# VH-VL binders against Rho GTPase-activating protein gacX (gacX): the designs that were tried, part 19

Target 1, 188 residues: Rho GTPase-activating protein gacX (gacX), of Dictyostelium discoideum (Social amoeba) (q54j98r51to238)
Amino acid sequence: STVEEVNIPLFLHNGFKYIIQHGLGIEGIFRIAGTKDKVKQLQMQLDKGENIDYDASKVDPVDLADLMKIYFRELPDCLLQSDQYDHFISLLTLDRLGQIQKLRELVSSLRPENREMLKQLIWFLGRIAVNSTTNKMSEENLGLVWGPNLLWKGGKAVSTTDMMELMAGAGKIKLIVTLLIEEQEHVF
Key: E = the ipSAE of ESMFold2; O = the ipSAE of OpenDDE; V2 = 0.75 times the mean of E and O plus 0.25 times the DockQ between their complexes.

## First folded at step 7 (VH-VL; framework fv_zigakibart)

Design f3 (from e2 with heavy chain S31G Y100T; at its last look DockQ between E and O 0.72; V2 from the best seeds 0.00; counts 0 for: pae E 2.6 > 2)
Fold by OpenDDE, look of step 7:
Structure f3 (fold): chain C 188 residues (1-188), chain A 120 residues (1-120), chain B 107 residues (1-107)
Amino acid sequence: as target 1 above (188 residues)
Amino acid sequence: QVQLVQSGAEVKKPGASVKVSCKASGYTFTGYYMHWVRQAPGQGLEWMGWIDPSDSYTYYNEKFKGKATMTSDTSASTAYMELSSLRSDDTAVYYCARGTDSWDAYFDYWGQGTTVTVSS
Amino acid sequence: DIVMTQSPSTLSASVGDRVTITCKASQSISSYVAWYQQKPGKAPKLLISDASSLESGVPSRFSGSGSGTEFTLTISSLQPDDFATYFCQQYNSYPWTFGQGTKLEIK
């Protein structure tokens, strides 16, 4: 793929490819922490607008996985858009078919750039989940891990305040992201 | 207040198994990872692994794979660690300790420890 | 594995003394270091996180510093309650590891 063909940030595009090539078999990818100082270094490079040279740096896929989560967590707004939070949560009261239909509607209503990033991220996570027997990252596990990084109700996704509220929402968000991964062929 | 209360001391024969419990209170049990740390007599501390009580996902120190099995019961707000095929060098105090997640991996609250003695 | 080497292993001091404990990492770990105090028969108590962040309720006479590979815990004026064993811990990379400990004894 060329830069012209990429509809998402180059970091994510190349990162997805890199992890698929080198990280599919890593147990606990996205679940376990990478080397913190290395992740921080990568983050600084990204923040400076620099490109990451994966080959030259021999980047650990686990570190890159953490960097990806951080990227989405630190967006000005969550990928699924915080103003849509209640709409996403409401789909959990529907049956499976209704949920899929509602997701299709919500996803189609996202900003074009968010929808494209979501589409490619969910595809990528689906690819990770295909290897869950080896890497122990099922759709549900990925939903649990990525949920808080993709959807929150105002503010920041990561907070130490009001843990009860965060946990209550986390379970619901997990289900939504899990469903996105499982039913991506019918949602996008 | 946050409190971790562990089960009492155990004395076992070589080859036996032991299961230590850690009951948590004063916080949302599923909101934090539970870690286990071992301390042999007169020795330092060894991190054994963690469990995420929210879905019982575990990650072990390679040194303790096959030796330790971590589980949790959310209904009881209790974490468990089972040690199998006990040997004399498994004699130690075993601690449960709360961590925030896999990233912020320091331990702000500890259980009182459970002494496991393995002797023939 | 990252090795955390503490020094000294044993330290004798008097009440009122300024004491410093050092922890050296086998490789750079930025500031991802915690310090613990442990008294006989008790669980470790968290004193400092992120190399220099004092935990709530910990006396201000405790302080931490350092980055990279060398870290220090300092007690500005030793109190009777401070005689204990202290441990450093890194959480930069798996597996998380502790120093061997420093036993602070009364002189």
Scores: ipSAE 0.823, ipTM 0.915, lowest interface PAE 0.6, mean pLDDT 94
Fold by ESMFold2, look of step 7:
Structure f3 (fold): chain C 188 residues (1-188), chain A 120 residues (1-120), chain B 107 residues (1-107)
Amino acid sequence: as target 1 above (188 residues)
Amino acid sequence: QVQLVQSGAEVKKPGASVKVSCKASGYTFTGYYMHWVRQAPGQGLEWMGWIDPSDSYTYYNEKFKGKATMTSDTSASTAYMELSSLRSDDTAVYYCARGTDSWDAYFDYWGQGTTVTVSS
Amino acid sequence: DIVMTQSPSTLSASVGDRVTITCKASQSISSYVAWYQQKPGKAPKLLISDASSLESGVPSRFSGSGSGTEFTLTISSLQPDDFATYFCQQYNSYPWTFGQGTKLEIK
């Protein structure tokens, strides 16, 4: 296949390949922080529209992992679409089969570009989770760290009740992302 | 009011272990990383590592792997750090300190410190 | 490990003086520097993050500047409460490291 057939940003496509080649054994990948000035430099490169040759630049997979999370967090709207937040959260009231079916429906209703990006991201996260014995990043660990980067309701906490609701929602988003990774064959 | 209250001073013999506690109040305990920092007498500060109380995930400065073990108890809003196989050069003040996550590792609130003295 | 080197190691000054403490990093660390004040027998207190961002409740006489490898903490008019030891800390890359400290003493 060619880059035109991928239908996601080139830096992500090549970045997934790079981490699969060099980063699957890194303990805490996506969890531990990279080198901040190098991540900032990569982000500036990307913002200028430059292609990043990860091999030639000898990019640390941990720095690239941070760049990826920053990219998703800085999207104008979250990948799972903030107007669908309550729908995603509510699926957790169902039994496992109902959760999978509802998740499939919600994913199918996403904008096509978001659905394609999600599919490739979740496939990639699954590759990391298969190596969790070495890298310590299980589906649940990945769900925890990726949840805030993929789904939010918006608004800042202005009261104790709002903060409690944000904490409860974060735990639920973790479960939703975990389910996406675990059941991707049935969801996509 | 954010507050970190540590357990009291300890005097130990070489080869013993010590467990320091850090009780947090005034904020959501699981929303922030807890760091540990030591200061030997008359010397500077050394970062030891962090624990994420939300899932007990830990990350250690390589210098302290095998020496320090960090844990937390979310029901008690308390972080712990255990030092094993104590030697005289483990004599120091040990601080717990709050950070936001693994990215922003500067410390806005500190415990009062726990002095650990190791002598024969 | 990134080495943070402070100068001077000891500084004698009087109330009302302007004092400057410098911290040099062994490699570029952008602006990922914090400054702390520590009084005898007490824990460090955060003064500045991101090289120049003043923490809430810290007096405006404190300021920070710098980027890359050289960073400065300035106290514009020294007060009695400011006699303490000051530390810089980098949080650019693991392990996080501190400068050796600058002891600010009353002249």
Scores: ipSAE 0.506, ipTM 0.805, lowest interface PAE 2.6, mean pLDDT 90
ESMFold2 (binder alone), look of step 7: mean pLDDT 93; pTM 0.950

Design f4 (from e2 with heavy chain D101S S102D; at its last look DockQ between E and O 0.87; V2 from the best seeds 0.74)
Fold by OpenDDE, look of step 7:
Structure f4 (fold): chain C 188 residues (1-188), chain A 120 residues (1-120), chain B 107 residues (1-107)
Amino acid sequence: as target 1 above (188 residues)
Amino acid sequence: QVQLVQSGAEVKKPGASVKVSCKASGYTFTSYYMHWVRQAPGQGLEWMGWIDPSDSYTYYNEKFKGKATMTSDTSASTAYMELSSLRSDDTAVYYCARGYSDWDAYFDYWGQGTTVTVSS
Amino acid sequence: DIVMTQSPSTLSASVGDRVTITCKASQSISSYVAWYQQKPGKAPKLLISDASSLESGVPSRFSGSGSGTEFTLTISSLQPDDFATYFCQQYNSYPWTFGQGTKLEIK
């Protein structure tokens, strides 16, 4: 028997599959909150290094979606790496082709583990967006939701950053993540 | 200071529509969700749904799908709630209320309420 | 839907009294409960969030406690301004739901 090579955390790998299988048609996936106490319970399990049994626990895809956002938000550093923040923001001054090229360069310069997680996440979000007619989650919507969880300037995005700075950058980060989803075939 | 100012009372016939406005001030309009809550005479409070003014994404209580339509105008810092096919049981005070997020879904500021009366 | 059963429906008390209002959830909602005060003809006012977090500007005589399925709002010493209707609200899971209210009136 061949063991599938997993280059990202098992939680994310299995979580992506689970949501694709059971959550593609859910309106507001990643946009609406799940059952908060359930999400917290799942988080505790994850923090303890326990495996989540999705089937046995009848995990709601919406709860799992929240857990994923929390996971990336609570990383020691943002997935897109905070030291690259200004470089990502600067691509917004370029034309579309220039933006794609710049993204390709920036993504390729990420730490290997971050690049792989990003690749898988963006692929996953692309799958979600394909069903936007049903789930109301377009690339732009996903960019809005995931942006703050993937890129911030120094510190942690939610707890220690000034609200004004967060809001000022939110629109720009949205555009960057949206572009990543839309142009993933040309970026990765 | 944060203020939510709603439009005035409405009296409508059954089958009609009504659109209530909620003008926000004292904060960044697009940084908070705007919720709508209904209160029938002498009754409790019912959450109707929310809108994210930053992109006009909406999420409705299933009970009010097809009844209520939420919109917003960022240039005017104003949220709107339209009720269609009005019935007598739609008679209530309708409130707009600011919420922090979808996670912290309690309401720290409220409009003064708009009374909608439906009678033949 | 999560049902929030609030009790009592009506409570008569005097100035200086200690009063407690209870809200029971049909299922566990951790600490995701808010309490509101509403006076006649006025909008609700947020008093407490996260079951026990007192909002800024709210008198310290108000307090909240509880977790899981049972929650309480306590006023340690009633003041004339406290006679109103109080509501609990859960925001653990959609749809957000409120208790039916407790009318606190003068004895």
Scores: ipSAE 0.833, ipTM 0.915, lowest interface PAE 0.6, mean pLDDT 94
Fold by ESMFold2, look of step 7:
Structure f4 (fold): chain C 188 residues (1-188), chain A 120 residues (1-120), chain B 107 residues (1-107)
Amino acid sequence: as target 1 above (188 residues)
Amino acid sequence: QVQLVQSGAEVKKPGASVKVSCKASGYTFTSYYMHWVRQAPGQGLEWMGWIDPSDSYTYYNEKFKGKATMTSDTSASTAYMELSSLRSDDTAVYYCARGYSDWDAYFDYWGQGTTVTVSS
Amino acid sequence: DIVMTQSPSTLSASVGDRVTITCKASQSISSYVAWYQQKPGKAPKLLISDASSLESGVPSRFSGSGSGTEFTLTISSLQPDDFATYFCQQYNSYPWTFGQGTKLEIK
């Protein structure tokens, strides 16, 4: 018989659902810090491989939002793949139409598991952005917050110039994530 | 060499508004949150909220929503806090204070404080 | 709101004394506590972050400890410059809150 296929970690799948049910109206979701000791406890549960029943535990959606960001930040390599950093940044030299076309190509070239996780995440962030009048989290706000968690340049900083480039790159990564959210219908 | 220099003392009547400025120097203004903290005469400290100067996003302590409005001007490296509909119990010293983020929300540098006095 | 309760409210001591100021949180806050020193007419100055991390330029006679609900600021050998009011602050959960202060006075 047919069985439901889950292509992303169960805690994310259930977490997206939980936040859609309980968190779309929360001011500053993903932007404001959760309760730090509770976020730490949730992370320890995940590290042990325990399932988290968000409803039974009455998890604060803001705490879960922090947990999700921590998960992406702690991946061995960033979701957008650090060896693609320069390719993503370079698309910003194109006009809007060219940016969308190049973004579609770059997303298509990601490892299949990364592409699927990105698609579901960006869809989910779009659900938050649609409610931005209430939650104050526009596509740009989400781009700012999620950028550092999704794309970074690999390798160790070797010079002051390398560090300055990384700091300056944060604004560019914000624009790329913003574009992913705004244009997801054309990218995925 | 981080400095936060606030505007001077203000004396206001009830119902007026006041806008306190906090000029930052010695660091990248948009890389840190600016927090506002008040201290009523002879009292402890109360956190009012923060602004992220990189995009002007604000978050307020519920107690001060509707009373305080925080803004920033990146070109001037200056944060502002406006108090509206002043009442006598708004009399306090108002500090700006730098924090790295709302996760590391301890304040490593403080402005000198701006005394706001509201009297009839 | 997390209530931070300091004790004592006022402490009289002499130069050279070891002094201890305690801060209790109304619920667990792990180690997310900072300590500040404030002199009359001046802004608070950060001494300790993360319960025990001494800030740069702060004399080594200051130390902090604690986790969970009870936190302590210790001055190992009191100096004339240390007579001030001390505040703890939690940053575990919104809103960030401060203790009511401990005034350290010269005997």
Scores: ipSAE 0.564, ipTM 0.807, lowest interface PAE 1.7, mean pLDDT 90
ESMFold2 (binder alone), look of step 7: mean pLDDT 94; pTM 0.955

Design f5 (from e2 with heavy chain D101G D104E; at its last look DockQ between E and O 0.66; V2 from the best seeds 0.00; counts 0 for: pae E 3.5 > 2)
Fold by ESMFold2, look of step 7:
Structure f5 (fold): chain C 188 residues (1-188), chain A 120 residues (1-120), chain B 107 residues (1-107)
Amino acid sequence: as target 1 above (188 residues)
Amino acid sequence: QVQLVQSGAEVKKPGASVKVSCKASGYTFTSYYMHWVRQAPGQGLEWMGWIDPSDSYTYYNEKFKGKATMTSDTSASTAYMELSSLRSDDTAVYYCARGYGSWEAYFDYWGQGTTVTVSS
Amino acid sequence: DIVMTQSPSTLSASVGDRVTITCKASQSISSYVAWYQQKPGKAPKLLISDASSLESGVPSRFSGSGSGTEFTLTISSLQPDDFATYFCQQYNSYPWTFGQGTKLEIK
């Protein structure tokens, strides 16, 4: 299992690798909270431009999982692009085949950087999901947790209040992210 | 108007079980985690765990794994907590409390509490 | 488990007094602390989150401060309604834990 190199931030590339090596068996990975003070310390290292050696520092995969979610929440705009929110939500009115076709179109229209990062993230989430018997994180569970980190209406989300507004639509966004993971071979 | 209404007081014998209910109203039940907290007589508060009503995912304080079982019924906007194999030291007031997701683990609304008394 | 130690365990004061209640964490918890008020026979009521953020509807005479391992709840001018038990709670890491409580009584 190989993540494409060079086209995403190094901390994500190395982080995906670290979680594949050490975190696939952790029940509730991405769902359970890490230690907030330690996550904040890791975030401060990244903000300073420091490299994090996850193995040398013995980083808890749960803390790294939180760091990854924070990274996506703090992007200038959400990965799926907030001006596309209504287009993504509207695909749910279609039958399954139409949903897959529309999703492929929407993904193809993303900025190239966002599309590449999404592809690698969805591949990685698929790796988590195939181990769901052990870690309890199915495609649907991952869709629920990751949805709010990948798509919201208007501007960047910079506060817990913005995340709560996004939670109101979480059920629909969950279905979109679930479809991305399940049908990635037909979408990317 | 957010409201959490719990089931009434219970008196049980050692070895029995009890199931406490917590009916939510005034908000979208599946948008918030439901936590359970107990308070033994003359003691402080102990966090027991949470359930995400949107998919029934649970997380327990290790102290209560195997003792407590949390469930929810989204059609009834109701969370449940069952205690098994009751002992006298399970005598306490049990509260449900609302929190926003697993990251916001402070509790803005609480149920009125359910007193569980375990005695011979 | 992170131990939250409150002091004093009981505090006697008069209406109009300024009081402080302290909470010490057994390890650093940044600012991930909440404070609750509990009246006899009632559920706790949230007063403060994130160490210092006052909840909506809570009187401005309540304030919180602190970071790391030391936290303080202050009531600037006690009112009759403020005689209660107060708890701190950390939510930095699992399991979430509460202090043992501080009972604020009429002198």
Scores: ipSAE 0.408, ipTM 0.771, lowest interface PAE 3.5, mean pLDDT 89
Fold by OpenDDE, look of step 7:
Structure f5 (fold): chain C 188 residues (1-188), chain A 120 residues (1-120), chain B 107 residues (1-107)
Amino acid sequence: as target 1 above (188 residues)
Amino acid sequence: QVQLVQSGAEVKKPGASVKVSCKASGYTFTSYYMHWVRQAPGQGLEWMGWIDPSDSYTYYNEKFKGKATMTSDTSASTAYMELSSLRSDDTAVYYCARGYGSWEAYFDYWGQGTTVTVSS
Amino acid sequence: DIVMTQSPSTLSASVGDRVTITCKASQSISSYVAWYQQKPGKAPKLLISDASSLESGVPSRFSGSGSGTEFTLTISSLQPDDFATYFCQQYNSYPWTFGQGTKLEIK
């Protein structure tokens, strides 16, 4: 079988589709923990360069959701690029229209591969948020969960960094990612 | 230092409700999930669920859905657990516990426990 | 739900003894196990996480081992302060579950 060319890693492309098909209605998707050993097994497969057969393995969407967060968290640099951290934070001092314009500028300035992944991730999260009545994952909730996995100031999102420092920016990052999801049609 | 201080013992009649409080100090209240665990007399521990104080999102053990309601007040750094339609088998010590680990999976700090006795 | 079966339920030992408590999981849970100590009228105290990681402030005479479905808590040389009830807990998958406990008594 031929695999269609996608602009993002195949894991994410197929994973987005899988969760939309099987996990869209799951309450707390991305917030509740999956089965840890299964998530780890999936991660190991990816690390080995293997493709995940979702159907054959009957992968739990919740496990896959965790795996996705881990994937972005463990990137060498955050998706929104750590060197752009202060620029993203600064948009919070602007009004709504100014924020959208600033986001558009910042997103357009990202590396092409990061911009494409962000675009498709935000689309995916928007699709999940549409079903927030059922899955309880609003744009805000998704922003809360995904924020720390998409933007940090230097280092890794999961590190020995002081918890207070991490949490100080968490609320701001939440707002930024929430805004990305809500205004994606005007940002991308 | 991290401290979790719970409200005092409660004695209730069947059918009544009770609300237990857990006041946190020594850490950022909204930075950790707060879990609830109960222990019936002479029995083991049962995990009831957790609340994210940052936005009051909750996740319950299926066994306690409809029985327990978790809430929090960030201004008071306090978590609450309300038990409704009390029965004799709800008699237990109820603990609040701070989640720890990569996925808030085990409990590094505990409240002193609140004894809830249900008797006719 | 994952069932955690502890053995023995009660253990009598003397000061200085080496004691081992076992916890068996109904299915494989990798190393996602914590151990707690509980004294009468007190809340549980975390001793070990991730099956073998000793928590800060816990005496080195405590150790944990195991993976998959069988886990053990060992006290190399029992001290008077160690007489208590011990619990294992899995956090591999919801809902988190505990063993029924092992009461360690003075012989």
Scores: ipSAE 0.378, ipTM 0.792, lowest interface PAE 1.8, mean pLDDT 92
ESMFold2 (binder alone), look of step 7: mean pLDDT 94; pTM 0.959

## First folded at step 8 (VH-VL; framework fv_zigakibart)

Design g1 (from f4 with light chain D50Y; at its last look DockQ between E and O 0.06; V2 from the best seeds 0.00; counts 0 for: pae O 12.1 > 2, placed apart)
Fold by OpenDDE, look of step 8:
Structure g1 (fold): chain C 188 residues (1-188), chain A 120 residues (1-120), chain B 107 residues (1-107)
Amino acid sequence: as target 1 above (188 residues)
Amino acid sequence: QVQLVQSGAEVKKPGASVKVSCKASGYTFTSYYMHWVRQAPGQGLEWMGWIDPSDSYTYYNEKFKGKATMTSDTSASTAYMELSSLRSDDTAVYYCARGYSDWDAYFDYWGQGTTVTVSS
Amino acid sequence: DIVMTQSPSTLSASVGDRVTITCKASQSISSYVAWYQQKPGKAPKLLISYASSLESGVPSRFSGSGSGTEFTLTISSLQPDDFATYFCQQYNSYPWTFGQGTKLEIK
């Protein structure tokens, strides 16, 4: 599979390509901590709107991996949209076919830019997972790593109710993202 | 129920080696990673690494590379950790701990711990 | 390595008290935090995973919250059985690391 459309931030597009080229074989990619200062430097460049030439700069794929997680985590709203949180969680009560159908509906209802980013990200993660025998990053492991960075309930868990809701959903987001990666051909 | 039972306390001289065992029961041994965590006297917990019993793949904390060697015997549902070239600062309680899953690296079940004392 | 800094190192409290323990990560670790309870001579016991997910069998008076770099463990009403040392742990990035611990002792 290939990146079909470049309707996502250039940083992500180039980043995906760069990690595929240089990071596919890295054990624990996205789980290994990058160098804090380097990641921060990259982030600063990104925040300034600078184009980063990862090849020329010989960026560590691990650092870039961290930057990607940070990017999605720091979005004003989660990529899967916090207002859809309950709907995503609810799909876990369905059987596999039902889950796929529900995901199709939910993904199709996302904002176009979010849907496109999600599509490209999930494609990318799928590509990483293909090399799981080497990098140990299966769909499930990637779901685990990326889950909390892609879906959260709106607002901070301030009240007991909010905390309980968060608790109820905790660990389940992994399953959702895992399913997205595994069934991306049927979801998108 | 899930149980992890470790071997007994060890007293070793500097330079010696020790091998701690962790026998697992109550679950499919090869379905979970086995982690090792040590705790020096009065200190916190320190993650040492994990082994995947399904294929014996290991991943070590850099700090313990060359110090610890993790192995497993699926037929015995037992994980082993060998410490080599023991030093006084290797004195600690060593725990085996099961991860909830392979990459869900919080530890839901622990062995009772094995005290390793290194003294001249 | 990600450093997990717990505060306070020691906490004296009475039965019935509301107790809060904080763990701060040196960098963002999302919600990949676990809390453990350890009593003297015993192995740690998992209380909470994913920052706020209470483990089965753990009393509801225990709760966890936080994301990113700051996490808290709260005991709403301290019971005699709760006096122990508590540890936070991150499993976001290798190597997994623990906080230095918080000893909760009776006042």
Scores: ipSAE 0.000, ipTM 0.534, lowest interface PAE 12.1, mean pLDDT 90
Fold by ESMFold2, look of step 8:
Structure g1 (fold): chain C 188 residues (1-188), chain A 120 residues (1-120), chain B 107 residues (1-107)
Amino acid sequence: as target 1 above (188 residues)
Amino acid sequence: QVQLVQSGAEVKKPGASVKVSCKASGYTFTSYYMHWVRQAPGQGLEWMGWIDPSDSYTYYNEKFKGKATMTSDTSASTAYMELSSLRSDDTAVYYCARGYSDWDAYFDYWGQGTTVTVSS
Amino acid sequence: DIVMTQSPSTLSASVGDRVTITCKASQSISSYVAWYQQKPGKAPKLLISYASSLESGVPSRFSGSGSGTEFTLTISSLQPDDFATYFCQQYNSYPWTFGQGTKLEIK
């Protein structure tokens, strides 16, 4: 119902509300690309510090979805914190109960601002997944799309070896984000 | 090195269905989207949709929803496109084409094309 | 749908000529344009992405330019192998659309 404390950027908070109102039924939301020049225009507005009134501008929820992914991708460090990468990946060696317990521990050890942003994002993604019969975006589909935007190793992946390691890790990161969405009541 | 080899030409009557195959080799099949593009006789190119072989997720050009069904078989590194309820205006060459993602939706490798002819 | 309109529809030229093909979008598409070459009976071949980025292995006599609504493919000195049909394609917004083609003919 009511968010007691809003600790995330205003554009995300209002963006989540906007997509819940207009975007839950859109096939492929977060999976399909938005209109690229409109996404760029929105990003320029955000970078200038301008307010975006999504309703007045009649923003396409698919374009806003892309803007959100870009925001997370461009953070100075990934939301799940790159120094925790190996810890997150290693939880996949555990059975399901151990995975949930370890995930709760890892989430609780995140910086408070990252943990709060993650909680609100994962709650929001859960709202998308509940409507998956209409929008075709299950927890696993959202995990696939959001994984690369939430967790990576530090540094830039500019070498062939680094790109190969990113591709190999993508399937594992998908599983971690899927688990976050599926088990959020036990994790947060 | 990268190759996309499509199934052979098909001649069908109106109302029938056809399934075109596209066998991929020389790359990791599940790391790229497979797009389908048609070219009617003497005409330009028209994008039909894509499938992500990693999870079989599909997205269609609205014009082809209900007409085209895209699937893939990762064990055979093969993508498929089925056309249903064929009409004479479905006569075209159908290409599979590889794309990295739907953000970078340009096509770096193409199959040789499959001619589908729908005639009475 | 974004309409991509190419000009000219056909172009006759000789080996050594400088050839310019134009593609106009019905709305701004930034630089999200690719160019393809298609020879008779064969699949298209990617030449250029992002309006001006040359695909690996494509000769440097090919170049692309433009942004917004107008885009140009240029062949600086036409070779015998370059006689083909050329298509532009936008990937700014769904559905992805192609121009109608420009047939480049001998003489």
Scores: ipSAE 0.434, ipTM 0.781, lowest interface PAE 3.0, mean pLDDT 90
ESMFold2 (binder alone), look of step 8: mean pLDDT 94; pTM 0.956

